# Ledger of designs, part 22: VH-VL binders against UPF0173 metal-dependent hydrolase Caur_2542

Target 1, 243 residues: UPF0173 metal-dependent hydrolase Caur_2542, of Chloroflexus aurantiacus (a9wi57)
Amino acid sequence: MATLGRNVTITLIGHGTFHLTTPEGRNILIDAWVDGNPVCPEPWKARVRENLAAIFVTHGHFDHIADLVDLARETGATVVCQYDMVPYLEGEGIPAAQLVGFNKGGTVTVADVRATMTTAHHSSTIYENGQIINLGTAAGYVLRFSNGFTVYHTGDTCVTMDMQIIGELYRPDLVILPIGDHFTMDPRQAAYALKLIGAKYAIPEHYGTFPILTGTPEALIEHCREFGVTTEVIALKPGESVS
Short names: E, the ipSAE of ESMFold2; O, the ipSAE of OpenDDE; V2, 0.75 times the mean of E and O plus 0.25 times the DockQ between their complexes.

## First folded at step 8 (VH-VL; framework fv_ozuriftamab)

Design c2 (from a1 with light chain L91Y; at its last look DockQ between E and O 0.59; V2 from the best seeds 0.00; counts 0 for: pae E 4.7 > 2)
Fold by OpenDDE, look of step 8:
Structure c2 (fold): chain C 243 residues (1-243), chain A 122 residues (1-122), chain B 106 residues (1-106)
Amino acid sequence: as target 1 above (243 residues)
Amino acid sequence: EVQLVQSGAEVKKPGESLRISCKGSGYSFTSYYMHWVRQAPGQGLEWMGGINPSGGSTGYNQKFKGRVTISADKSISTAYLQWSSLKASDTAMYYCARLGYDFRGPYYFDYWGQGTLVTVSS
Amino acid sequence: AIQLTQSPSSLSASVGDRVTITCSATQSVSYMHWYLQKPGQSPQLLIYLGSNRASGVPDRFSGSGSGTDFTLKISRVEAEDVGVYYCMQAYRTPYTFGQGTKVEIK
């Protein structure tokens, strides 16, 4: 297992949900698909609820927010999301005091993490009562921890030149990015994304959960070679961590 | 046309091993999860677990975990449910069911096999 | 596990009658699915994601509900609708079914 040595523990919960422990010992989630996540290990269904300080929401699709409301209610964790999602979540019973809504380009400080919302090319909707409800647009996050460690979670997205901007502006140490194809980047696109970003580490996500998501870390590594990318790919299995 | 065809009825003794099969056709076998659902005589439906035929990853109902093994051979589009040691309480109808995709919400079983009756008695 | 309780457990209706089956969950679920198991047959998908009819399902079948309470309705029951109806959630593992509602025709 790779060692980052940055006193931040990153655990893949499954699919697009990640659990991070900050240098302060606080726990945060990126997205929230846990209980019904077919790849989420059983012990983590309880663990994610322990000392949960915040949930950073990338977008409103079911496979990312299925357990958002429940987790927020159970833990009191601050929900960080695009402003468009705030009214919906209030309607679902999350107290306003737990909601931090902002928008792309903006930065908030939650759980000692300085978080900047980034662009992502993807949709953000929820299906309810026979209708698709718009919850804004998909987003990513640049998470800057108190010790200077910087994680860039791209969110669900295709490859974009904006990633170069993010790479240059924030100099992320580690990138979390989708490689599953069909709904997000395939491994080759992801490799090119890594070229643009220029991070030392990468954790692929959003693959293998559903049979239709055919991308693999091996393919990502292969295409990294194609583009001369030297980023170290850390292929976590659900329940596995890197720190 | 999507079809799930299961192996024939089984009559077994306690302690015996058994593997039943479910063959999918009319669709990309590796593109969908295959699950197993049990129905004891006169009882309702119980989810047992499922498999991703592409990678072989499995998920189980805790009730059945350790008692059964779900596997698949994608080369012949077939999923399996097997016991190493049958019990009388394993007597039931066993259905394979394809887990359908829908981005709008939770998945559901869109196609079912015809069922395999397993009878375990002394 | 999320427990699903259907009501009623059984009913007898005349052809043309309106039939209502409810499913109550111990926890909120995003959606409920409904299956029909006709006598001597395998279960078949009837309603998915709360209110969507599966392919080939007549429009006399409808599903509704949210949170913990869901309903399946048959506007005009027919003889071919005889069987056991099951609600099912796949919101959280383990996937669970209701105990079933047996529908008979008088």
Scores: ipSAE 0.303, ipTM 0.751, lowest interface PAE 2.1, mean pLDDT 95
Fold by ESMFold2, look of step 8:
Structure c2 (fold): chain C 243 residues (1-243), chain A 122 residues (1-122), chain B 106 residues (1-106)
Amino acid sequence: as target 1 above (243 residues)
Amino acid sequence: EVQLVQSGAEVKKPGESLRISCKGSGYSFTSYYMHWVRQAPGQGLEWMGGINPSGGSTGYNQKFKGRVTISADKSISTAYLQWSSLKASDTAMYYCARLGYDFRGPYYFDYWGQGTLVTVSS
Amino acid sequence: AIQLTQSPSSLSASVGDRVTITCSATQSVSYMHWYLQKPGQSPQLLIYLGSNRASGVPDRFSGSGSGTDFTLKISRVEAEDVGVYYCMQAYRTPYTFGQGTKVEIK
């Protein structure tokens, strides 16, 4: 398994939910499908709550926010999300003081992390009382840690030319991106996304949780060869970490 | 139309082996989990476990782990439930059920087989 | 395991009655599902993801609730609605069903 050597620990909790420990020892979560996540190892359900400083939310689908309100209330963690989610989450019982809403292109600092919100092309809705509620647009994040290590989490998305701009402006060291097909990029599209971004490392996500999500890390690696992409693919199993 | 067709009723004695089947048609068999649910005489429904028919990975209710084996043959769109040694307490109706999904969550049984009655008597 | 408790365990209704069945969970679940098992038949999906009707399910059936408390309602029962109703969660393994509510039509 690769060694990052940058004093950042990245753990796949399962599907699209990630736990990160920053160089200063702060814990953050990207998305919040934990307790009900069928692939999340039991010990990690408790561990994600330990000293949790922040939760970054990419969009409002069930498989990304199912446990968000409970986690935020239990831990006191700051919830970082796009602006239009804030009134909804406050109405669900997250105190306003815990909510940091912003929008594409903006940067906020939370838990010693500078987070810039990026585009992502995906729906973002919740089903409630017979109605579909629009929770704004899906998002990705560029996370810049205190030691300069930079992670680009694309969120759920297709491949887009915006990824080239993000790669040029932020020069991320590591990318987290979906490969599952059907609802997101397939492995071939994701390999092309890595070509546009130009990062040293990639962690695939959002595959195999549902049978229809047929993409694999092996297919991603094969298509990276197809496009001449030298990014190193780090395929984590749920509960597995890289640091 | 989605159909789940199960093998016929079985009458067995304790200690015998048995494999029952569930054939799916009218959909992409490998795109959905297949699960098994039992209903003992006069009782409610009890989840046993399921399989991802694409890769063959399984998950079991701990109550049944080691008592049954769930498998699938994707080339003929068929899932199986198998006992190596039946007990009288295995007398029940056994249903296969397809696990549905959407972006709000994959976990509900949207289609059920007709059931296979297994009678184990001493 | 998450236990689901239905109320009532049985009831008898006349055609045209309103019927309410409740399902209480020992832990919060994201969604509740409802099944009907008509006499001599396999279970059939009635309501999924809390409030969505399965294909072919009449609009007299509705589901509601969140957290630990969920409700199935039949606005005007019909003779064909006889059977046992089950709530079900698949939030966390093991997946569990309620004990069932037997509905008789008099």
Scores: ipSAE 0.283, ipTM 0.693, lowest interface PAE 4.7, mean pLDDT 91
ESMFold2 (binder alone), look of step 8: mean pLDDT 92; pTM 0.947

Design c3 (from a1 with light chain Q27S N52D; at its last look DockQ between E and O 0.76; V2 from the best seeds 0.00; counts 0 for: pae E 6.8 > 2)
Fold by ESMFold2, look of step 8:
Structure c3 (fold): chain C 243 residues (1-243), chain A 122 residues (1-122), chain B 106 residues (1-106)
Amino acid sequence: as target 1 above (243 residues)
Amino acid sequence: EVQLVQSGAEVKKPGESLRISCKGSGYSFTSYYMHWVRQAPGQGLEWMGGINPSGGSTGYNQKFKGRVTISADKSISTAYLQWSSLKASDTAMYYCARLGYDFRGPYYFDYWGQGTLVTVSS
Amino acid sequence: AIQLTQSPSSLSASVGDRVTITCSATSSVSYMHWYLQKPGQSPQLLIYLGSDRASGVPDRFSGSGSGTDFTLKISRVEAEDVGVYYCMQALRTPYTFGQGTKVEIK
């Protein structure tokens, strides 16, 4: 298993949900599919809730926010999301004081994390009582920690040239990106995304949870070789951590 | 058209092993979870667990974990439910059901097999 | 586990009656699914995602509700509607069904 050596611990909870412990010892979550997530290890259902400071939300699809309201209310964690999600989440019972809404290109500081919202090319909706509710647009995040370690979470997306700009502006050390195909990048597209970004490490996500999501870390590694990409792929199993 | 065809009724004694089957056709078998639902005589429906037939990963209702094994053979589009040692309390109708999905989630069982009656008695 | 309680547990209706079946969850559920098991048959999907009718389901069937309280309605019952109706959630494992509502046609 690779070693990051930067006092950041990254754990795959399952599918697209990640738990991170920051250099100052604060716990954050990226997205919130935990209790109903078929690949989430049982011990992590409770552990995700321990001292949770913030939840960063990439978009409003079920497989990313199914447990968001419950987690936010139970933990008191700050929910960081696209501005247009705020009224919906407040209406679902998250106290306004816990909600930090902003938009693409903006930067907020929550806990000890400076988060910049990036583009992502994906839909962001929830279905409720026979109606599709638009929850703004999908997003990614550049998370900058107090010691300078920088994680780029792409969110659900296709590959886009914007990723080159993000790589140049923020020089992320580690990228978290989907490889599952069908609804997001396949492994070949994701390898090309890593070429554009230029990060030292990558953690694939959003694969294998549903049978139609056929991408694999092995295919990602092979396509990285195809494009001459030297980014080290860290394929975590659910519940597995790197630090 | 989507069809789930299960193996025929079984009459067994306690302690015997059994494997029942569910063959899916009319769709990409590896693109959907296959689940098993039990109905004891005169009772309601109870979810047992399911399998991702692509990679073979399984999930079980804790009540049935260790009591049954769910498996699949994707080369013949068939899922299985298996007991190593049947008990009289295993007498029930067993259904396979395909787990449908929608961009909105959550899941629902969109197609069901015809059921396999398993009777366990001395 | 999320428990689902249906009401009533059984009912007897005449052809043409309006029928209402409720399903109450112990925790908030984003969506409720409904199944009908006709006598001697497998369960069949009736309503999914709270209000959407499955293919081939007549428009006399409708679903509604949110949070913890969900309703299935039959606007004009027909003789073929006999059977046991189940609500079901798959938000969290274990997936659970209601105890069932037996509908008899007199």
Scores: ipSAE 0.061, ipTM 0.641, lowest interface PAE 6.8, mean pLDDT 91
Fold by OpenDDE, look of step 8:
Parts: C-alpha cells; structure tokens; sequence
Structure c3 (fold): chain C 243 residues (1-243), chain A 122 residues (1-122), chain B 106 residues (1-106)
C-alpha cells in the first residue's frame, strides 16, 4: 500500500464517491452515492456522516448524487457544486446557506480546502417525470489542502488536453480518474490522461460497480507502461484508504 | 429472449446443506447483476442479495448475511444460492432476478426466474 | 431500511373498474418500481422508475408519484390483472418491497 505522507486520508467509498480527511481532521466527500451504492461497505454508510464538513459535487448523474440531499440535510455539510445545480438543490430542500455554487475556473475555500473547479467532458443531468433536467456541465476539482497537498479529481470525463493545463498549472500530487469505459475513459485513455497530468499518484475510480464498466487498474497500469507513465497507481477497494 | 431458469424444487431436513441455481440465457450474463429474492409461504417478497457475475462481488441483505452464500459461474452463465445449514424457517420460494440498468435512476428487476421451492422440515 | 407500505392490502374490483394502489415510504426515494405476481407465477416488472411501463405492459397501467408517495393505477382492470402487486425501492440497501396488494375480480 502506498503512503502519501501528507496527512490527508483518501478513502474510496465506492464507484465515484470518495471520502477525504483534511490535515485539520475535517471530512469531505467527493460526490455522494452511499446508501444504495452496491459496493459501499456497510460501516461506511454511517462513517461518511461523521464530522462531514463538505460535499464536492462533480455532476448531477444519479450514481454521483443519489444521497447528496439526504447527506446534506443530515450533516449540515456544505455542498459545493456548479452554480447551475444550486436552484435545483434548493428546490430539493437544501438550505441556501449550505450551498456554494461557482463555476469552472473559479476557486472557493471550503473546509480549509482551496477548491478550483475544472473542465470535464461529460454531461450533467437528472431525470424527473420523464424529462431531462439540465444541471450544467460535468466538472472536476483541484483540491489544495492547507499543507500544500494537491488532489486533482477529474470528474467523469474523456481524456482532454485541458488535463495538461491542469497538470502544469496546479501540479497535482495525486489524481483521481475514471477508468471504467462506456461512460468515461477506458484504461488506455486514462493512462494517456496521466501522461498529460504528470502526477506522482493515481487512484482509479468508476469501474467494477456496474458490470458494464469493464476497465481495470491492471489495464491502466499496462497502458501506463505503453505511454511511459511512471505514476504510481493506487487501486483502492471500497472501504480502503491511503494516507 | 432473456430467460432465467432455476433448478427444481428441494425437500430438505434441518441442518442439511443446499445449493440452488439460476441459469441466464439470451443476454450477456456478465453484463448484469443477478439477485435472489425470497418469498415465504403466504408472505411478500424479500431481497436477499446479489452478485456481479463479472467480478464475483456480492451484496447481501443483513438479514441473510452469514446464512447464505451467493456465487456465480460465468462460464455456464449460472448464479447460485446456497446454505451450509438449512433451517425450517428457510422454507420458501426463491427467485433469481436480473438487475436491470437505467442511468436515470436506481436499479430494478427486469427479469425473474420461475422460482425454486425449498421445503425444510423434520 | 426503507419500509414501504401499500394501500390497500387487498381489493376486489369489477372488470372495467379503475384501480388505484398507493405505496408510502418511510423516507424519500427517487423512484418506485412496481411488480405484479399473478397466481402461481413469478413476479413480473410492471412499472419502473416511477412511470415507465415495462415491455409488453398495457397502457392501462400507469405509475406516478415522488418523494415518499407513489401510486399505481389501472384505468380499466381486466381479468388477467388478478394477482398481488408490489412496490419496490432500490435507492437504499437493503432493497425493500411493499407488503403487497392483492387484486381480485368480482
């Protein structure tokens, strides 16, 4: 198991949901699919609710926000999202005071984390009463912790040259990126993404949860070799952490 | 045509072991979760758990966790439900059900097996 | 666990009647699914994601609702509609079913 040594604990909750503990001891989530997440370990269904300071939302698809409203209500956590989602979430009963809406390129400070919303090539919609509701566009986040540790969560996305910009501009230490194929990058595309980003560590996500998501960390590692990428792939199982 | 065909009825004694099966056909077996649902005599439906046939990962209803094991053999497109030690209270109809996809919302069971009746009595 | 309570538990209708079954959840769910178990048969999917009819399901069946309250309607019940109807949620594990609504024809 890899050791980051940066006093930040990253736990895969399942699929695209991650739990992070900041140097200050505060807990944050990236996305929120927990209770109905088929791979989420049972103990973490309760643990994610403990001292939860913020939820960073990448986009509005069900497999990322199914438990967003409930978790926000139960914990009072600040919901950080693209501005387009704010009216919807207010309508769902999240108090305005808990909502931090901003947009790509912008930076906010929440839970002592300096968060910049990034580009991501993906959609962001929900379905209600047979209609598609647009919640803006998919996003990623560059999370900069108080101790300088920087995590780049790509969000659901295909590979893009924007990743090179992010890599050069923010110099992330660790990247969280999807490898499941079908709805996001496959492992080869993800490997190329890592080439562009140039981070020391990578945590693959968004695979295995649905049988149709066929990408594997092993394939990612193989394709990293193909592209001469030396990034250390940390393949977390749900419930596993790295610090 | 999607079909789920389950093994035949079982009559067992308490303490005996049992494994029943569900064979899927007409679709990519490894592309869908397979779940088991129990129906005790005269009662409603109870979700027991399921498996991803591709990787073998399982999820259980806590009520049944430790009492049953769900497994699959993808080479023959078959899912299994097994007990190491049956109880009289395990008497029920057992259905396998395919978990359907829809990116709009939560899963649902789109196809069901014909059921396997398990009778456990002294 | 999210508990689902159906109403009524049983009903008797005449052919051509309008039938309404409700399902109430202890907490909000995004969508409800509905199944029909005809006598001596396996359950079959009727409505999924609240309002979508499964393949082969007649348009006399409709689903609606949101939050904690969902409804299944049969606009004109037929003899072949006899059975036990179940609502189901899969938003939270464990997946749970309502207790069932038995529909009989007079």
Amino acid sequence: as target 1 above (243 residues)
Amino acid sequence: EVQLVQSGAEVKKPGESLRISCKGSGYSFTSYYMHWVRQAPGQGLEWMGGINPSGGSTGYNQKFKGRVTISADKSISTAYLQWSSLKASDTAMYYCARLGYDFRGPYYFDYWGQGTLVTVSS
Amino acid sequence: AIQLTQSPSSLSASVGDRVTITCSATSSVSYMHWYLQKPGQSPQLLIYLGSDRASGVPDRFSGSGSGTDFTLKISRVEAEDVGVYYCMQALRTPYTFGQGTKVEIK
Scores: ipSAE 0.250, ipTM 0.734, lowest interface PAE 2.1, mean pLDDT 95
ESMFold2 (binder alone), look of step 8: mean pLDDT 93; pTM 0.951

Design c4 (from a1 with heavy chain Y101W; at its last look DockQ between E and O 0.52; V2 from the best seeds 0.00; counts 0 for: pae E 6.9 > 2)
Fold by OpenDDE, look of step 8:
Structure c4 (fold): chain C 243 residues (1-243), chain A 122 residues (1-122), chain B 106 residues (1-106)
Amino acid sequence: as target 1 above (243 residues)
Amino acid sequence: EVQLVQSGAEVKKPGESLRISCKGSGYSFTSYYMHWVRQAPGQGLEWMGGINPSGGSTGYNQKFKGRVTISADKSISTAYLQWSSLKASDTAMYYCARLGWDFRGPYYFDYWGQGTLVTVSS
Amino acid sequence: AIQLTQSPSSLSASVGDRVTITCSATQSVSYMHWYLQKPGQSPQLLIYLGSNRASGVPDRFSGSGSGTDFTLKISRVEAEDVGVYYCMQALRTPYTFGQGTKVEIK
């Protein structure tokens, strides 16, 4: 296990789903694709449900929320999402008391984490009964833990100058960002994103799960060199953690 | 045209090893998962597991985990299912099936091989 | 594992009849898929994501449902529709199939 020394444990569950343990020992998820996730290790299917306090939802695509409703029901975890998703999730049976809907630029405190929703350039829809239902827009999160450790999860997105704003404004220690190409940034775009953000650590995500997602951490590192980015890339395998 | 062509029928004894194959053509082999589905005589379909031919990552039904190995050789667009030690209960038709992707929902098997009959008897 | 139970397990219909097959899941699934295995053949995709007909599938086939209950309908069954129909979910691993519904023509 890689060591950050920040008393926050980050585990890649698979694809775009992450499990984090806060300094207080509370467990949170970023997105929720677990049981049907082809790369999710079997033991983590149960582990993610243990003392789960919150689920931070970046957007409504299937490969991010397939298990959201079930996990919310089973664990009672607070679902944090863009306000547009709240009515839909209520309709899916999540109690209103478990839903924290807010919007980009806003900040909420859940599970002792100060979470600011950020911009992300991506769509947020779900297919149901032959229709594409709009669930708002894709988002990222700046998660600030009680010990000052700050994680910026970009969400699914292309590279944008907004990332420079986020980097300067929040000074994240660690960035989680997609590198898989096709549906999100490729490794070169991601490297440029890291240049804008200026974080010490980066965890690539959203690659390798589907054959079409061809980006690799190695390519990311290579392009970081291209742009003079000194961010340390931590390439987690599903089930692996960094603390 | 997408085609999955499997190796021929096998007659084996218990304890013997076996590897059957599935060759994909008419599409980018490394762009799709390849899975294996078993059908015992007179029985229904049973998912065994699959592989990402691009990186070689595999997933298994726990029922078969440790009993079979799924692999692929992308250079010849071929996926494999193998046993180190066959049992009589392994007697079945084995299908390879391409896992189709749609952003709207979960995966589905859009193309199937013709099947490989494996008979294991003393 | 999510278990899928089809109803009926078998049926016999006359050409032109309406056929209805149901699939019930032990827990909610986003979508159900349907396959047809004709006699002596490999399974073939019939309906995907609940209601979408696969390429080449006639419009007499339709799929519907949500949650735990899904239905496959054949508006006017033909002789070529003989075989075993399977529902399948891929929301959770292990992927699972129904036990199958055998459709015969009188």
Scores: ipSAE 0.046, ipTM 0.643, lowest interface PAE 2.8, mean pLDDT 94
Fold by ESMFold2, look of step 8:
Structure c4 (fold): chain C 243 residues (1-243), chain A 122 residues (1-122), chain B 106 residues (1-106)
Amino acid sequence: as target 1 above (243 residues)
Amino acid sequence: EVQLVQSGAEVKKPGESLRISCKGSGYSFTSYYMHWVRQAPGQGLEWMGGINPSGGSTGYNQKFKGRVTISADKSISTAYLQWSSLKASDTAMYYCARLGWDFRGPYYFDYWGQGTLVTVSS
Amino acid sequence: AIQLTQSPSSLSASVGDRVTITCSATQSVSYMHWYLQKPGQSPQLLIYLGSNRASGVPDRFSGSGSGTDFTLKISRVEAEDVGVYYCMQALRTPYTFGQGTKVEIK
């Protein structure tokens, strides 16, 4: 089992939803597909709610925000998102005091996490009562913890040269990135993304939940060898943690 | 055009084995879950379980787990529902249904087979 | 498991009538799907994700609702609309159907 050794615990809840415990013991969630997520282990439905300090939202697709409003209202967690999502979420009943909206390139501090919003090349919409609602642009996050450990969550995206800039500016220790193909990077593209970023660890996400998402961690590892990428791939099953 | 074509009606006795089939065409077979839904005579619809034909992973309604086996042969785009020992209570119409998906929301059955009538009697 | 209860269980309508069918869930779901099983046929998708009409479904059919309560409406029923209507959720396993609403045309 890989060991991070940095007082950060990262758990795959399922698909694209992750639970993190920070070095100061604060709990955060990246995206919010939990209760209805077919791959989320039953015990984790209750556990994600325990002392939840913040929810970071990458974009507005159902498979990333399905449980966002309920979780935010139930827990009181701060919701950190792209600025243009704020009016929608406030209208859905999340108190304004819980909402932290910002935009690409900006940095906010929530809990003990310094979060910088990055580009991601993906759509961000929700389908509601016969209408497509624009929820701003998709985003990734560079999360810097109080002890300097740095996680880059790419969000849903293709591979992009912006990832090289992010790697140089922030030198992330660990990357969370999609490999599922069809809607996001395939494993070969993701391996190239890891080449651009240069992180020590990677956790693949957003694969296998739907049959059309055909990418695998094994394929990612093989393509990392193809590109000479030394990043260690940590393939978590839903409910598994690395710390 | 997406089509799901099922094997023909079956008349069996209790204790016999049976495998029925569902062949998908007009789409990438391995890109969608295939599910089975039963309808007992004069009754409503009941979900039995499904399979990811790409890797063979299955999920079952607990009511049917251990009673039936769901499998697929992706080389011929065919899913199967199989009993090792039929009971009279297995008499029903059995439908295969393709599980559609959408980035906006949860799963739904977008295409259905024509049904296979299974009659189990002495 | 999420149980779905439809109302009414059956109804008779004349051509041109407005028909309303409700579906109540025992716990909240994000969306409801609706199927029509015409006499002697397989079920077919009518409405998905709450309010989207499947390909070829006339606009006299509409779906609405949220939480635990959902509605299917036929604004002016036609003779071809005869059959059994089922609501369905696939948010949580086991996937479940309502008990059905039989619609007959008199």
Scores: ipSAE 0.025, ipTM 0.592, lowest interface PAE 6.9, mean pLDDT 91
ESMFold2 (binder alone), look of step 8: mean pLDDT 92; pTM 0.946

